# VHH binders against Type II restriction enzyme MwoI (mwoIR): the designs that were tried, part 30

Target 1, 363 residues: Type II restriction enzyme MwoI (mwoIR), of Methanothermobacter wolfeii (Methanobacterium wolfei) (o59646)
Amino acid sequence: MKNPKFTENQKEIEKEEFEFLQKLNFIIKESLELFNTNLKNSMKFINYITLPIIMASIESKSFNPFSEIIEKHIAFILNSKMNSLGYKFLPLGYSSDLTYENDNSIIHIDIKTANLENPSDFKDTVPLGINQSSYPGVLDCKIRGKNIKADCKKIKVYPNIPTTYNNKLTITNALLFIYPDYKEIIDEIREDYIAIRELISINLKDILTPIEGSLEEFLNYKPSNEKKRLEPILDNIVRGYFIHDKLRHEFSENVEKDLEEFEKKIIGIAKKLKEREIKPVAILSISIPNGELAPHYDDEIVSGKSWGSSFRYHYKKSGNSVFKGLDNKASRAVFLHINKEYLPVLKKYFDPITVYELTEKRL
Key: E = the ipSAE of ESMFold2; O = the ipSAE of ESMFold2 at other seeds; V2 = 0.75 times the mean of E and O plus 0.25 times the DockQ between their complexes.

## First folded at step 13 (VHH)

Design d5 (from x6 with F27S T28I D31Y Y32N; framework vhh_nb_b201; at its last look DockQ between E and O 0.04; V2 from the best seeds 0.00; counts 0 for: pae E 22.8 > 2, unsure alone 60.7 < 65, grease 24.3 > 24.2, placed apart)
Fold by ESMFold2 at other seeds, look of step 13:
Structure d5 (fold): chain B 363 residues (1-363), chain A 121 residues (1-121)
Amino acid sequence: as target 1 above (363 residues)
Amino acid sequence: QVQLQESGGGLVQAGGSLRLSCAASGSIFSYNYMGWYRQAPGKEREFVATISYGGRTYYADSVKGRFTISRDNAKNTVYLQMNSLKPEDTAVYYCAADEFVKYDSSGYDYWGQGTQVTVSS
């Protein structure tokens, strides 16, 4: 059984992928100062967004409070710079975070954040959703650590992104931002917020008495799930009280005291978030193989244990995950930035570390 | 495929001015360095000026203070403003660019066809 050779078409695909990776790396590297300035500007307003951050955190224990801020600022930079390169922004539904078009290609870029203290999210691998690759994933046939007797390399899980749009080549990239952990800041305030929602829930009669009809009748409004019928009411009261300074003095004195203590905690969290280093530990740029390159990356792109959930691309810096069809064997994954304070920690996960550098020349 | 298109050359009297332009087209629009070289008849090609993507400039000593290189990254175009021209500035001026540096890449990868600049007394 021999590994098939790259066809000429497959080599041309990899040349296009490599060329775009170089353009993307240049844009991001040249834009790091603007990115940092944009992040600093967002921190000017941290006091206004801290409660929304807290409210969002109850849905995920691995919540990164800066993920959306990072994604928006990178999107701003890319939208501006990509247009200057002749790429048009192409808003597609159910697609990657950012999509662009030129005469020859459709570009998909996904912006990801990873917690430095959770290496399974970034070490030698990057998770991919079904909207973030055109390469079918080889099925993982393990059930609770046991191998199923099947030739799973014949079985593919197919993503949503096609290998071409009409005659335009699909090119997919990921930008992975590795950040310090925020768990200590988020975990305690999450529990305090849950307690405040419960406190408000117990005391709803203090503030809903003017509503026509009985409170019991109002709360019996028929949503699809009765366990969630209070959720929008509680969230509305939280926003009214803490953001809009409404509903004050509608609760008993003991309840008001507890709400004021939570306000002090919100202020404290805002201070901690502002003081925490928002700059990434590292930025990794990844070219994801196009699906027409099958089977050359079958060992690197695998599906999870769920048939419809996600894939992982196992990039390896040690030369295993390169542009396999190109003579230069350039890496598909390269660091654009490393915070030097974290270099010893990063060396635990990556050896060697290859960094993209701009070069000044006089010829 | 990448093409560099120069424009703005011509005949000018000593002490005059010319502005050269070089537009990059093709599959690579952003270059790390773009610049100008010149070659007079019977002489070796010589460096005139370069500019990085980030705006750093470098000049040959013979043109410092008289020539200004600038760059419009949105248009992938580099300009050379040539003031106080002298007869010794007479040459074919070539636009040059390199692609983004990756591992073993070096030197200028792309050259224009050249544009004649003639400075008469």
Scores: ipSAE 0.000, ipTM 0.107, lowest interface PAE 22.4, mean pLDDT 76
Fold by ESMFold2, look of step 13:
Structure d5 (fold): chain B 363 residues (1-363), chain A 121 residues (1-121)
Amino acid sequence: as target 1 above (363 residues)
Amino acid sequence: QVQLQESGGGLVQAGGSLRLSCAASGSIFSYNYMGWYRQAPGKEREFVATISYGGRTYYADSVKGRFTISRDNAKNTVYLQMNSLKPEDTAVYYCAADEFVKYDSSGYDYWGQGTQVTVSS
């Protein structure tokens, strides 16, 4: 079906989205020095968070250990700056999302980190959840080569965010932080951590004697087959031993030697994480089209293969990352920062690269 | 190796017009910004105009309303239409290209050799 002409209301929506994108870009660009300085200062304490990072890597298989730190710091900067500009933080937004209100708009900002070595997370596309868009996703009709229906283009998956909140326009943005891979650093110690959990598991009897109550009674508890696990107990002992200096010398001499060797490895990993520093490869700011702009972005916003809560905005799918209804064809995806050391790599993935530059005039 | 090639300079009478062209070759990279700078004898190089890949334009105050910058992305070429030329516009005009917009000449990665524009009374 051919794209209809933009209505005057749709053009006004794109003007509002563009104005907010420029304001957001100014806020983040103006704050980059503070952001980078505060993240560097956090490295003073890397030794205290390295073990939690290692433990989380087993469960999440994440290779960006700073994702939560980045999100929290960006939330601090945005909340402070947005409040000073008359935007109120709305704490009922999803905990990883930033939601704000002013007189005319409800604004949703999602903060994402991506691994430079996994371009599917950032190249020409940005993943979205159902809480991160007001634009319905077109259903992916192919599940292992089979179409769900003959004409699946008409099937939409509707997100949770409305196009307006009463008379206030919904504006949705993503901030994408691209970082180098940390995989090789975390991989060095992953197997060692698993081995330490097994070592503690085998030697639980050494712990039972000094603890009032019976861990053996707890070990007989099995509420269901998928819940008969020792992992919470083992993780508790790991935290007690390495973070809180509890249970030291409660194991046999051989076990204590292995625990001390692992502690040295934790310190070594902390040093490597500190040396990598928190320096983004690039920061990309993306305006996500409001759902009232349908059908103009139907080719770019696609739902996942299941009826799940996953969408993707292919901001370069048509070869054009612009506000389609605006005369100046301003970009919806703009780089706020590029580390020049990585520019050759970035040029492999992005063509063109549109960069926001700070000017004398403010918003 | 990237090469910027200017053309279209020359001698013109005050009030006249010239059109400058600059084509980039020798690279597969797309440039986000292409533009023009100029340098009169004994003066520092100064910004004239720049245009983004998406077509957004920026002009120095001294040329607003008289000069128009445009680009053809398929040819990786930028143009400067200069109307109502004044003797004060006499300078060597340099083409520049970069991944970032610059409002001064610092930080541009690629420069042409320059083309002379002379405006007589």
Scores: ipSAE 0.000, ipTM 0.104, lowest interface PAE 22.8, mean pLDDT 75
ESMFold2 (binder alone), look of step 13: mean pLDDT 79; pTM 0.809

Design d6 (from x6 with Y108W; framework vhh_nb_b201; at its last look DockQ between E and O 0.73; V2 from the best seeds 0.00; counts 0 for: pae O 3.9 > 2)
Fold by ESMFold2, look of step 13:
Structure d6 (fold): chain B 363 residues (1-363), chain A 121 residues (1-121)
Amino acid sequence: as target 1 above (363 residues)
Amino acid sequence: QVQLQESGGGLVQAGGSLRLSCAASGFTFSDYYMGWYRQAPGKEREFVATISYGGRTYYADSVKGRFTISRDNAKNTVYLQMNSLKPEDTAVYYCAADEFVKYDSSGWDYWGQGTQVTVSS
């Protein structure tokens, strides 16, 4: 034999993984209208979150203002639906954020968001952390930029998640939300925000007068964490002025005018964000193989870096992403939602596009 | 309305060849997956071959190397070239179409009426 056959235990594992995938797909597919309603509720408060989004775009280089909101709404739906079906929320340190149990299984669900403009995050692959898989990955034993090699065939990259917890099977899933890019909206105002920070910096003497020493020395002081005192002060003043209505009229007339003009621009961006369609381009549901299924998925579970602490599951291997031990050739990766406006773009990235349907004919 | 019309079935000697055609209308043909299934008397319908909108092909193990699926988007037609035919290939052959692949590989949205293929000893 070139490759080992599936054992009966491995076939049972895949049956349980497939059965859970069907339950998860049903829950999410049935809940899409509730998800959209909940997202609309968050958007009612867009005027209060637009400035924090703009500020985060500089400090964290965030170009996706809504990924966390999307993740939290899906988590709420899952927590509600899983509990009503006999799965209990089970926080385990160093595991996936969404962990559940029933009599037979410990369920790990990871919610991923990917930007349609960055296909390496979603095209035939899904990145996973070591807390989001139980399947060991290949360890790359080369040093980039050097001709040094080592033989590491005897070891792999091992995840934190065991294949079982006591007598309960580990089941690991990913929900991948592909969404449009919002960078162009935020880029419209980013330079204006930078200019406002510089304007405040130049005029700090209007609101900050040291009793001893010089203003320059005070502002250039660096705490042990490499940031000068100036940067946190500017962020604080921005929050005070625009969110809390503090420090108003403490600057000169020309500075106050520029701050008021920026405030109008914030309102304009908030309107654009509210009016933008904020729905996933597509939702992909993925069953990640349990580690007891080794070696059957070794070619598909690969470390993300040379001595990496992350994985990539290439869910499209040998033509399709299937449960290799099941006779029905069922797919491990299934689309739950496709925005038809984006279907031509999705067809460039996916062939095949495999879908889940709620009808009795399929289930 | 979507229509799939098979043709090219008939009687052929073992070891011979036959080409099936399926003419499609009522949808944008180049956007659809096309496939062939077959059903022998008293048996369940079984998968034979598929071809994607991108031209990728997939075959059942029992026909791999003997059958070739192809498509002509200009004629809205999918073909099944069947070579080295065996008596066990005797069945009604159905053309199928779908915009997407179904997750359990069991269902397609549109089906033709079928064409009989009989392979004699």
Scores: ipSAE 0.371, ipTM 0.745, lowest interface PAE 2.5, mean pLDDT 83
Fold by ESMFold2 at other seeds, look of step 13:
Structure d6 (fold): chain B 363 residues (1-363), chain A 121 residues (1-121)
Amino acid sequence: as target 1 above (363 residues)
Amino acid sequence: QVQLQESGGGLVQAGGSLRLSCAASGFTFSDYYMGWYRQAPGKEREFVATISYGGRTYYADSVKGRFTISRDNAKNTVYLQMNSLKPEDTAVYYCAADEFVKYDSSGWDYWGQGTQVTVSS
């Protein structure tokens, strides 16, 4: 189709987006040492969180044990630094949790983590929820592997976030943290944990006798339409035994021995997690186009999953991630941190690698 | 020490062509972005072209379609083929090198001394 020129309003929007990207980059770069210190402080308590990490790992093989810790530390830093720069915290519900306001803008920031071994989460694209963009996404109406197509030219994927709030411009950014894979550490202990759950399940009759009915009937009852009592009961007993030091000596000596051996494995995993490099491979900040910039980014913001469940921003589609309406062609996606050990791998995924450099050093 | 040496500048009539070369030493050439900038008297240094370690090229709008950047990793040399030259292309042309592209497309780590290109009307 046509490639219309930018209006003056659209150029002003991109100027505001670019200026905020620079502020965000200053905040994060200024705070890298504090972030690293905060991570080290959390790791002092790894013994207390390793069992919860192991229990959570059962739900997904792509589990990143540090993503929540990273997100909380960055949120703390942003909240402090944004306030000192005149931005007020403004959570709106059904929007990003990191939402801020100043005189001219409503700022949305989404923190994302990606596994280096899963490049679909970071290479040339970034996933977006419907509350993480104001730009309507192009809908792909093909079904992969099927000869079924629909013509969806009249329908887009519409996000929750408006392009403005009370005449204040919506500005949306992602902070993307790329990490090494933890799969090998987690996969080993996951199987041991499954075995411990079964051991407890087999021996439940020693510690749990219903007043009426059979134990089997009790355990198979579904208090919701989806789940049996057995699964929550096993999780509860695991927490009771390993975290709260309860139910000791209620099982046979052989069962107790196996539980103690698993406790040693928990300690071993905690040591491996503490020793694993937790520094990011790379940190990127990405300015996501405001919806008033349509149609200029239509080929870059596309539905990432079945019909309206998500978006993807293809920030490297043409090898350029730029503010298309600005004369200087400044990048919308910039690296704030690169672990030099990983440069050969990063060069496979990124060309160009565009870095943010502190403005003060260039004066 | 890093050294960048430009050559191939000179006087040419409007509509003509020149090929600039930049010989590089003191770093692993295949790992670096190479670029060309130019500066006319009384003006700021401006971006002309970049070529990545992977061979992707980027051009300023004012030269797109007329200039071609290329590299020869075996000779540690980057080239700028300049066709359809105009008097406004008159400037000192600088070779530049960096491990990364800067977000605002300026501030490269290494620079050559420059070579003069003069386009007569």
Scores: ipSAE 0.233, ipTM 0.625, lowest interface PAE 3.9, mean pLDDT 82
ESMFold2 (binder alone), look of step 13: mean pLDDT 85; pTM 0.868

## First folded at step 15 (VHH)

Design e1 (from a5 with Y108T; framework vhh_nb_b201; at its last look DockQ between E and O 0.56; V2 from the best seeds 0.00; counts 0 for: pae E 7.9 > 2)
Fold by ESMFold2 at other seeds, look of step 15:
Structure e1 (fold): chain B 363 residues (1-363), chain A 122 residues (1-122)
Amino acid sequence: as target 1 above (363 residues)
Amino acid sequence: QVQLQESGGGLVQAGGSLRLSCAASGFTFSDYYMGWYRQAPGKEREFVATISYGGRTYYADSVKGRFTISRDNAKNTVYLQMNSLKPEDTAVYYCAADEFVKYDSSGTYDYWGQGTQVTVSS
């Protein structure tokens, strides 16, 4: 009664979305060994990049130190393989970085990583930026804890991506890489890193002398909206000392000893990261409904606390995560890879676990 | 090593009931999706029901409200209780098992039983 029937155009849209999902799944599934090889090759250099990883993780409890590396390797695989299937790379400044076209469609692919310890990032849902969907989301129109509510039935969260580009259909997908938590490895050195930054800060007078005014006045100047001059200077000196082997012996002997000891800890952390499992726990491939399919997915694409800046797609498989207009009701969200070591944990979050298969084992 | 053995098929009059059983061995039963499929002469094998490792059930529209799938993990057995049987339910019924659900809902499972005949007379 409240579910309008799919139009013939909407059924054709879902057919195209399903057919592309199958092509994408094939590409990624066939490329898993190359992906693993490329990741392993990158890890040959982890000793040289460990400090940037530590610096990037200082503010995050759930930081995945490999997320950028994963995204770059997948982008390389996709750019290579999509061309062989007749899709041309099409960089658009206002869309997903991985955008492609053929005669009939414009494809947007977003690569995401999620921490297995934070299921809100992957369990039955995927967060969407306004440049990662063409489907308008339901707007949250209440203020928590107040008796203030607006009637929002006439307005939605509107994304940047149109449902079509001229006569070419917009197709949007997410590839979600679920990884184990690496926090314990980074936490082993986080406090030491903070202490080293403070040690450098206290001893800046050894290497930085203002021409006019006091050192404190110089360091407290705010060259940017968010930071005093001190913070960028500390970050620069850390990079100079540990990555570039500069500024050695510019500090006192006791300070140099502490810096050298921390350097040994950086090397030890790099070794631990290299020994940790870098393979994903799981890879989930998600077809995000095109906006012309409204209203059929309205209850699945909604805003959160972002006041319309972003939204989520709830890709539940039990009647909410299928191509609703197709007779087979195929899944919009499928697993391309599962690390069997983590299958018991994944079964806590997913029932059913729906997979894509390359082989003809199914008879 | 995987074996699925159906039992409980037979001849029954319309409106009657049958209970099919499938005994499973060669895998960790509690980790698997178990399902029932059927094939009438001249037709493709079609989905009837499935039950997940977590106990969630799924049914074809043609059997909803009449058939009930259940599992007993202690006995490594899945059941199909078929009530209000109709002549169009006549088919060979197959037990199936898979560690996962397949993406296209094609009814393709990795393991299949030999089938048991169910015949519903008018």
Scores: ipSAE 0.299, ipTM 0.700, lowest interface PAE 3.3, mean pLDDT 82
Fold by ESMFold2, look of step 15:
Formats: C-alpha cells, sequence, structure tokens
Structure e1 (fold): chain B 363 residues (1-363), chain A 122 residues (1-122)
C-alpha cells in the first residue's frame, strides 16, 4: 500500500498558502521602517512615563509590556497594505486577530509575541486556540505521559475555523514577533512602585483632607475587603500625580522629594527601554495547514492535554515542516526579519533558520 | 578566501558505493549549513542533501535511505556517503555552504565548490 497522495485540490490549496506567504513576506520586509517609526512616534505622542507606570503596576511575570502596542501597530500596517492588495477587512472574523477576504480567500493572521528568554513561547511549536485553525488536531492519548489506548490517535478534535467559507479558501498564518526580555528593566522600578503606593497610602488623609465630606464618607465605608478596595485608589493617585500632574504640592516636602525621585526613575526607565531596541529580534511566519490537507499534517497538529480546548502545531516534528504537496518543498516556517545581532542566540533555538530572499531588482 | 574542495568522485558500477568529501576553509565551518547538490548534463542543478551546524540532516526524496550526509567540525569537512548507486545518480556533485537555508528562485547556497564527477555505469 502507498502513502496517501496529495490530490490536485490539495496541491492548489498549498499553492495559495505559499503565494500568501510570499505576499506577507513582501509586506513585512517593506514595512519594517514604518513599523519602527510608528512605535517610536507612539512614544512621542503619549505621556513618556505612561509605559513604565503600566509595566510597574502589572504583576504578571510573562507580560511583554509592548505586546498590545506591537499588535496594534502590526494591525495598522497590515490593514493598510492588505487593502492595497485588494483584501477587505472583516471585523467579524471567527477568532483571528485580523481577518481579511478577497474574491478567492479568507485570510486569518494571528499575531503572537514572544520573549527571547522564554524559548517555549516560540521554539518548535506554536500554540493554536480552537478558533485559530481549520486543521483537525489528532487526540493526544497521553495523560501525564501515559498512553490511554493505542487507537485513539485516529480520533480528531475539530477546531472552529472552516476549511472554506462562501466558496473561499481559509488561510491562516501565525505571525510571531520575538523580542528581547525587558523583565530586568521593569524589575528595577517594580519595588519602588510598591513603595510609592505604600507611601501614598500612609499619607492619604493629607491629600484627601481638602475634600472633608468625601474623605470622611470614604473612610467610614466598611467593605468586606478594605485593602483590595484601597489598591485601585492608590494606583489612581499614582497616575494622577505622575501622568496628569494632579495633586502636585499636596504632600509634605519629604514625600514630594520621594515622589520626585521616583519620577526620575520612571523617566530613566523609559529612556532605557528606548535604548534597548523596541523592535523585534526576529519575525517568524508559520503557515498553518488548511484542514482540507488532512491527513498529510496529522502528525504535526496535535490537540492539547484537553479534549478540544487547544492545539499545537509542531512545525519541526519529523523534520522541518514544508508545503508537502509542492515540488519546491518550501518551508512553512520562514523568518521574515532577523536582527543579525541576535543571530547566535537564534541559532541555539532554531535549526534550520529559513529565509525567503527578495531579489535586488523590483520591476 | 572561501574554498570548498570536493574529492572522492569516480567511476562505480551500479549498486556500488562512493564517499565524497568536501574540505572547507575561509569561514567558521561550525556556523554554516553544508550541502551537496548535483547536476547531470543538460539538467538543472538539484538538491541532494544538507546538514546544519547542529547536525540536523535533510535529503531529497530521490536519495533518502541511500545517501548519508555527515560533518566533522574538527576537520572542517562534510561527507556524502552514497550507497546503492544507480545510473541516474551520474552527475557532477557540488559542495555548498551558507549561513542560512535559503529559499528563493535561485534555491542556492552562497558558496560552491568546483565539483567532482560521479559516474555510475549500468
Amino acid sequence: as target 1 above (363 residues)
Amino acid sequence: QVQLQESGGGLVQAGGSLRLSCAASGFTFSDYYMGWYRQAPGKEREFVATISYGGRTYYADSVKGRFTISRDNAKNTVYLQMNSLKPEDTAVYYCAADEFVKYDSSGTYDYWGQGTQVTVSS
């Protein structure tokens, strides 16, 4: 018995997926300067200390402080460029960050950011939500590393994106932006932020005394969790003082000096973040196989440890993932941008590093 | 001054074996992908095998199971062990080197050797 062959329809699907990868490569490579310019312009127009205060107030250890900003700038770039290529934005897409259509296809682009110091965010696999793929995941029969039964690998868990919709092929790319770790810089200010919050808490009566009635009514309020109630008020005062120039000169001279020292640290952190290159180490595109390509990628798309809550695409399982039905065997995982300074680090995590080179002449 | 020098080619009967070597100099060998390509008369150059700096190997479908690529970073040398040779394996075999796996219309590496002739008689 022979291995399943690609049908002509499956080959045409992979041709369309590959052609979109080429368009995406062109868009990203032509837009890198615009992306960097827009990010730096955001620093120009918003309160320069806003980002350090947001970062210091967030306690999540896996937070990339630029994730949301990066995603917004990428969306801006893609929306303008996709429209010029004849794609229409679909604001009611199923679950992707960005959904577009033209006459022949519906495009899903899922933007992901990753911390270079956390390789599980980007190495060898990419996580997929149930709403971020059209390819059925093979059921993982292992619970805590133990096989449940031998035949369950033939059971599929179906995601929510259809393989086609309104006679248009669905195409999904994960667009992964890898950034340096900023945690050390954020940690410099986090403990000071907590200390300033406590300092404000001790001096609340001093700054709220001019509002005698409202302060008295607030302090007499007896919620079940008074400490949790106070935290948002302290964060509000921090934002009011440093971002909005409110409550200046309402504290004692010693408190004002401490607030001024913290302000200097905030400004210094914003400067350090700018100097540490607020641009990607690398941009990796991963072409997620369309579900009509089953069973050719069954070994590479696996359901998570639960029955249908998530999937993973193992783009390096059984070798490098390629467009298996195309003669050229092009890679499904392609670096659209590499900061050469980080190439030695990237080589630790990626083997191969595949690029798509543009010609020097564009006629 | 990048140099890639192939050796080990020759005439072999069908079903026989050959081992090609490629000595490299002029770059940091351990940082590069090394590969083998071949070109028969009147045909386009075709991919045979690649080995990464980390030792991961890739093969064309036509040679899988018969050819083995390996590298010795201490000797700055890449090898191609060719077993079960067929007349259609007759070609000039080229050693190639690149910092990346390239994909474009050229499909080629940045550096190439002069080639070594492999002839498989029927």
Scores: ipSAE 0.012, ipTM 0.532, lowest interface PAE 7.9, mean pLDDT 77
ESMFold2 (binder alone), look of step 15: mean pLDDT 83; pTM 0.848

